# VH-VL binders against 26S proteasome non-ATPase regulatory subunit 3 homolog A (RPN3A), part 4

Target 1, 182 residues: 26S proteasome non-ATPase regulatory subunit 3 homolog A (RPN3A), of Arabidopsis thaliana (Mouse-ear cress) (q9lnu4r240to421)
Amino acid sequence: CRYLFYLGKIRTIQLEYTDAKESLLQAARKAPIAALGFRIQCNKWAILVRLLLGEIPERSIFTQKGMEKALRPYFELTNAVRIGDLELFRTVQEKFLDTFAQDRTHNLIVRLRHNVIRTGLRNISISYSRISLPDVAKKLRLNSENPVADAESIVAKAIRDGAIDATIDHKNGCMVSKETGD

## First folded at step 4 (VH-VL; framework fv_maftivimab)

Design k5 (from b3 with light chain D93E)
Fold by ESMFold2-Fast, scan of step 4:
Structure k5 (fold): chain C 182 residues (1-182), chain A 120 residues (1-120), chain B 106 residues (1-106)
Amino acid sequence: as target 1 above (182 residues)
Amino acid sequence: EVQLVESGGGLVQPGGSLRLSCAASGFTFSSYWMNWVRQAPGKGLEWVSTISGSGDSTYYADSVKGRFTISRDNSKNTLYLQMNSLRAEDTAVYYCAKGDYEWSDAFDIWGQGTMVTVSS
Amino acid sequence: DIQMTQSPSSLSASVGDRVTITCRASQSISDYLNWYQQKPGKAPKLLIYAASSLQSGVPSRFSGSGSGTDFTLTISSLQPEDFATYYCQQSYETPTFGQGTRLEIK
C-alpha cells in the first residue's frame, strides 16, 4: 500500500526537477557575461538537479572561464556520482562542507547519496554474475545499522526500477546478474 | 616547473614483484589525482590505476586488480605502484601521469616512463 | 568498459594538409573525451580536453569536435612537428584509450 504513496512522491519530485533543470539552464544561458555570480549560482543548481535526475552534466560546463574554481566542488561531486563511489562522495561533502552550506545546497546533495549507490550497484552487477548481499553492502561501503538488509532493499528497488538486470536469490542471500557475457 | 620522474623499472621473472616510484615536483602534489598508464612495445596506451589526492580512493584496470597496488606519500611528493604476481603481458613502459586541475579527467603532465620487462 | 575505436589506424599527409581523425565510443560519453599526441619513444602530450577545449600551449591549428559517441580531431594546416601517433581517451568512466592513429609524412 505504501508502495503507491512512495512512487507518487518520487514521480512528483522528478517532474519538479525536470522543470527546474530547464529553467536553470535557460537562465544561465541568458545571463549577461557581467552577471557572472548569478550565472555561477544557476549552474550550481542545474548541476545538482541534473545529477538527481540521473544525468551527468557536460564536462564543458566546468571549463568555462571564470567558473572553473567556483564549480570545482560540483565537478568533484559529479565525479563521485558518475563513478558511484560512496567514500569519495563522503570525502567531497566533508571537503566542501562550508561551500555547500553557503550555497544552501547541502540538503539537496544529501539526496544524491541514492544516485551514487545506484551507479555503484550497476557497476557491481556488470562485474559479478553472483555476489552475496553482505559483499554488496561491503562494496557499496554501506555503514548503516543493518548493512545486509539495506543492500537487499537497494538491490530489490534497483531491480523493480529496471536500473539493473538481476534477481535476488533469497535462499542463498545473493544477487544474480543476468547480463553475463560482457 | 612541473615535472614527474619515474624509476624502479627493470627485468623481472614471471611471478615476481617490482615497485615503481614517481617523483613529483613543481605543483601541490596532494591536490591532484595521480595515474599510472602503460604501453606494451609497439602497442597503444592502457590505463592501469588512479589514486585521489588524499589517497583514500583508488581504482584499477580489471587486468591488474588484486595484483597491483597504487599508493602515494604526500610528504615525499611520491607516487608508487606495487606490482605483484607479474605476467609476461605486464611487459610495458609505465608512465606516471597527473590529472588535470584537481581531478583525473585529463592527463596533462606525464613522466618519461620506465620500462618493465617480465621475462625469464 | 567503454570501448574507443579510432579511424583510420594510419594515414599519410603532406605539410599544409587538413587532417581529420575520428574516434567512436561504444556508448554515450557526453563530452568527456580527450586527445593526446605521442612521438616515438616519448610520453604522450595532452592536446584537447572536454572534446573541444584546447590545452594551454597547444597551437590553434588543433581543434576537437563531437559529443555522445562520435568525435573528431582536426589539424587545419599540418606542420612538420605534427607527424606523430594520436590517441583519444574517454574519462566518463574508468579511462580507456583508442588504439591510436599514426600520422605519417607522405
Scores: ipSAE 0.572, ipTM 0.817, lowest interface PAE 1.8, mean pLDDT 86

Design k6 (from b3 with light chain S91D)
Fold by ESMFold2-Fast, scan of step 4:
Structure k6 (fold): chain C 182 residues (1-182), chain A 120 residues (1-120), chain B 106 residues (1-106)
Amino acid sequence: as target 1 above (182 residues)
Amino acid sequence: EVQLVESGGGLVQPGGSLRLSCAASGFTFSSYWMNWVRQAPGKGLEWVSTISGSGDSTYYADSVKGRFTISRDNSKNTLYLQMNSLRAEDTAVYYCAKGDYEWSDAFDIWGQGTMVTVSS
Amino acid sequence: DIQMTQSPSSLSASVGDRVTITCRASQSISDYLNWYQQKPGKAPKLLIYAASSLQSGVPSRFSGSGSGTDFTLTISSLQPEDFATYYCQQDYDTPTFGQGTRLEIK
């Protein structure tokens, strides 16, 4: 299933993540005689594509015989995305930089940054009816020259993109969420 | 419960043809890749061919490419190996084997084998 | 394609002995290695997959180890029913088997 694997990679590069996911999962399913490394590679790309689509892969994927060690970096990436922790994401990316470069997944992983941010903001919007922008920056662990301004920009973009149901209270420097369940 | 039973082996002259069958029972046949592995008398194991669950993907050892054709009939739970242009070197016990698609590409279930003798 | 070489070609041992059989791949195959046992006149039986994973129903005295190019099958305490021929097989590419190691009674 070399053809299905290549279709998955091509579609991923072209930002066609849904088609890429389907192709990569088919390649993994149809590869019982293929090299374990080929199956591992298909799983690595399928995990990344699923994360880019906003899906969290099952834990059992990471406990497959012969794949536990090879998928460890991708399990740690999955944890960072699931939690929505941008600092943890950076730490994992730095820790496994050589592995991701060898796997040729580095550029795709960089794109996961916006998924981490979206997850983090959704978690915040569910937990808080009102939260200050400095606290948003702290919870997302933004380590820039101006974390508060970055937080405001990130929140504004998420609102524009429909990722969260919230508004910015500019007078009080707060994010006000309509998604709160108290 | 899970069983593979080969048939169709026999004595054939060089240049002749034979079709081997493998009857499967006790598992969802269409879900698994199936394999043929042979063993010449007193020699080791040699992988011959593999077919995907759907039948859409097939693989062959270089020694049999162009002469052997693997196929399956999922409605009858049966795997086939069509052997053409047989040579003395094809003399072997032919085993049907099931792949393990969940954990590895290992052959977890084997049939009893059927003997193919290519001789004058 | 990938060549698998086993050592030794034959080995004599006594019941209760610790036996090791080695398998070498002509190129790195990660952990894409399986071990089989074959008794005279019978079909092979899967013992180990993915280099070190014990197949269900196989006695715990069997274990596999190794990665890359060098692999080992170990029988910790040989039993009478273990006298057989053992084969390694790679599934990193299209399958190839080692030549086999015949384990004989001393």
Scores: ipSAE 0.008, ipTM 0.455, lowest interface PAE 11.7, mean pLDDT 83

Design k7 (from b3 with heavy chain K65E)
Fold by ESMFold2-Fast, scan of step 4:
Structure k7 (fold): chain C 182 residues (1-182), chain A 120 residues (1-120), chain B 106 residues (1-106)
Amino acid sequence: as target 1 above (182 residues)
Amino acid sequence: EVQLVESGGGLVQPGGSLRLSCAASGFTFSSYWMNWVRQAPGKGLEWVSTISGSGDSTYYADSVEGRFTISRDNSKNTLYLQMNSLRAEDTAVYYCAKGDYEWSDAFDIWGQGTMVTVSS
Amino acid sequence: DIQMTQSPSSLSASVGDRVTITCRASQSISDYLNWYQQKPGKAPKLLIYAASSLQSGVPSRFSGSGSGTDFTLTISSLQPEDFATYYCQQSYDTPTFGQGTRLEIK
């Protein structure tokens, strides 16, 4: 199966991911049952590309007979992205580091950190009409040197990208969600 | 061979505390997410909390957030639920349930349940 | 929270009947849906996972279908031991259960 080259701007990269996803899914569908190894590799890369595009793969992909064990690391990655848990994401990367290295997927998986954070932030925005930036940092499990500044940057980018419908109240250091309202 | 056995239920007054245990056997306990699910008398099922195999990730239902703490001791194959600031609404049979995968997607194995009654 | 609504809340049927129970999610959950059976005084039993996959040891008369927001559990030919309460549960986010459907003998 082919791999993706991550160079350039987000809009162009998303187009390349979309093309890669279609090619990988087509290859997997057309492959004979006897080509199980090939089909597994195509599914691994298709899962990663779909996650990078903001799509959650169907649960049934991970229950295919003969593939469940090989796709287990990718199912755990999918779950970290789906629920938006950065600590779970780190744990999965650490637990399956050797597998991802062997599959040559580690570099793409590192890029999924942004998708995990985006999902976590979206979940926060629908739950809270107003929440302090320190609480956002805590809920996202940001354990950097300056979690509050990182949270503000993350929130600002999500607003700019249209990922959440919210504003930043700089005076009070809060994220105010438009979706939940008053 | 795979079994989950709950214990620690009982009668407690509102505002009190109680600690539930779930003893697991017949599978690699540390590899699976574990769950607590409760059922009030005559009512439906309500998910309470989940914990990852390592114990690093925990999730709670809004109704118990800040009052209950899920934990596990993988060396003893035991799951715990520490219940503080108990309310009458917490009266239920509490089930220990195993995730069907190394992430809690479906609950494939359940314990028999332990009854917690919160009343004056 | 993702809200799960089952219909009907209860139904009466006879042995040999085809029974269908429905479950609706408040938002798309793809195929991250499970079905459980619970008999009085007993713990729930997993019947179906991933919307349509039959759990090992569950009779083939049970089947599940659906994707997105609408799901169904079908019992093709009801047996005496099938009279129970049935619950759907989503695993797309933190778990939530439907209110249950009580299946009673007619």
Scores: ipSAE 0.515, ipTM 0.812, lowest interface PAE 2.4, mean pLDDT 87

Design k8 (from b3 with light chain N34D)
Fold by ESMFold2-Fast, scan of step 4:
Structure k8 (fold): chain C 182 residues (1-182), chain A 120 residues (1-120), chain B 106 residues (1-106)
Amino acid sequence: as target 1 above (182 residues)
Amino acid sequence: EVQLVESGGGLVQPGGSLRLSCAASGFTFSSYWMNWVRQAPGKGLEWVSTISGSGDSTYYADSVKGRFTISRDNSKNTLYLQMNSLRAEDTAVYYCAKGDYEWSDAFDIWGQGTMVTVSS
Amino acid sequence: DIQMTQSPSSLSASVGDRVTITCRASQSISDYLDWYQQKPGKAPKLLIYAASSLQSGVPSRFSGSGSGTDFTLTISSLQPEDFATYYCQQSYDTPTFGQGTRLEIK
């Protein structure tokens, strides 16, 4: 029963993002050229919603005349999510902290951390049939006080969420992937 | 105005090391991602390595991982490629290339290239 | 690693011809594709970025199109200075280039 409740909540959140994306993109398309500021704001939010949905926004969105500089922080954010680099993601958040605060997008961006982790782990899982947790921490560029313990928690969550097809070999401190030629 | 000039190429023995430099001018060097791209004689282009404007993020082609190190000195407007454990297959013209925006996506400015020959 | 495959590997054409070069990605790269021109002994030159955006200073006879996995570079009316090797490159992931298309005088 509780499980069905949580599934319903997740599906509701996902449907909200899909509807939000479509509405924001349509608003941007229909806005007059004189409403540049409005179109910029719509694009910022659409980019974040699409990233949260697991979509990478097209490059051409960031090259539109008058939007290039305003969307720069969001393109750098898109790059961190696309390549699955947690260190780059952290650096982008720090570099553009004031911009994200002013745009009121900080809370959505914090939620993108899970998308970055998912992509990074998926890339590692595809490349390695067996990899030590210290090497996972190194490849994800984790620089916490205990990178290995952080990596183990991150891997365990990704397995639990179905983001990767792998297991943790606790005795040997390794992630074992079922996605490669084991 | 915007210019990249490579140096440091030459003849080196297999297993040897070589350090390439790329001197940048005409733009705010620290703001742009920088790249190394190589081309073996008569062959196509192969991306080697990329570094972010701050130097905090680096990426490498699988063929050079563990052997090559990309770095930059923003105070000197210079990009470097330290090449260790060189192989005959590393013989190529090495180009320094600038990303077209501060976040880098296309390589809009290229240096003239510097030839690296790995041979006994 | 995303593989980029160009077609044809080489072609011969005459001045004034319409030339089309194709590039195929092994997986969807949206519009994160760029085109370069390289003349013998010279560094490459950026022609097109974001699949269809013309780089400043590049003649309008060059155009790019496509999205996802299939892309084309078109030269509407070939000029003598256009004989060169052309490369596509994806920037969706760590960069990979196509093998190149050599455009030769017929």
Scores: ipSAE 0.414, ipTM 0.767, lowest interface PAE 3.1, mean pLDDT 85

Design k9 (from b3 with light chain A50D)
Fold by ESMFold2-Fast, scan of step 4:
Structure k9 (fold): chain C 182 residues (1-182), chain A 120 residues (1-120), chain B 106 residues (1-106)
Amino acid sequence: as target 1 above (182 residues)
Amino acid sequence: EVQLVESGGGLVQPGGSLRLSCAASGFTFSSYWMNWVRQAPGKGLEWVSTISGSGDSTYYADSVKGRFTISRDNSKNTLYLQMNSLRAEDTAVYYCAKGDYEWSDAFDIWGQGTMVTVSS
Amino acid sequence: DIQMTQSPSSLSASVGDRVTITCRASQSISDYLNWYQQKPGKAPKLLIYDASSLQSGVPSRFSGSGSGTDFTLTISSLQPEDFATYYCQQSYDTPTFGQGTRLEIK
């Protein structure tokens, strides 16, 4: 229904992602097959909300009959988030800038930067038992005024939030991972 | 109509270098991620490297990082794999493969492969 | 890397048999799973994408199922041209292939 779609959008704007996801998915499910445009819009917002919740949407969502082309920008966005590649994320935003603006999803996509960084950092912690903070900044493609301080802040927050199992060795300026692959 | 043709394989000595090429035709080359997948004699498939349509994003298997470089020339519809510091374990048939829309989602079109043999 | 394990490594079957090949991921990959067929001396051919979607031009006797960590490829009535090696591949992360299942004539 239209009500569920608008409720989902309102909840997304208010950062109520779990409820937003449920409303948007229900709206898509209840829509008649003839309401393709409406179902596409519901899926776009549901994809973004799920990514913000740390969920990767099923691949089959993007290959639904009649939706492949319309959802391609969101699939490329999903891939950047899934892999944790901030440079790819930037490239996708640039490539589909007009589409995201037209869909009115640009502001929500900006918030996904946090999820991309989180995934990228998790991948680094699995691959490296010890890595310098400058190298963390380089691998995450941080382009701030002080990338090393930004990296330290990001790592510290991820540790506090339980996103990674690591510690910061302040003496040597390194991230020391407790989760190394077998 | 859609076709990928590899070339550049051959016999090289350990520590040597070789550049593989993949000529693409029948589709808008710059719109698709491209991949290199290899297969050692009698062994299974191993993904080697991926490059985005624009060439801005590249990914590598851990076994080849720092030694291999994937690149593309969209004006010539050609994919490349520059292989340096070759080892006996790099001996394999190298396949060029097209992603369905993104890297590694579905390799829908494959070339016939080119054999690389690393031995003295 | 996500590890993909296929079972069995080899299988002997007769024309007309129903054949099932399984693939297990070391972590959940949702439905980001593809199946390929490779005949001796030839490049691999895509059979199934999105775990269960049949690639255009592939015979309907091939089907895929599963989600998360456990996946199956089924050939409902084996034909002579189906004797080949089959590979699963995950696209959820950096691509990894299963070790392959060699389907041989009994």
Scores: ipSAE 0.433, ipTM 0.810, lowest interface PAE 3.1, mean pLDDT 88

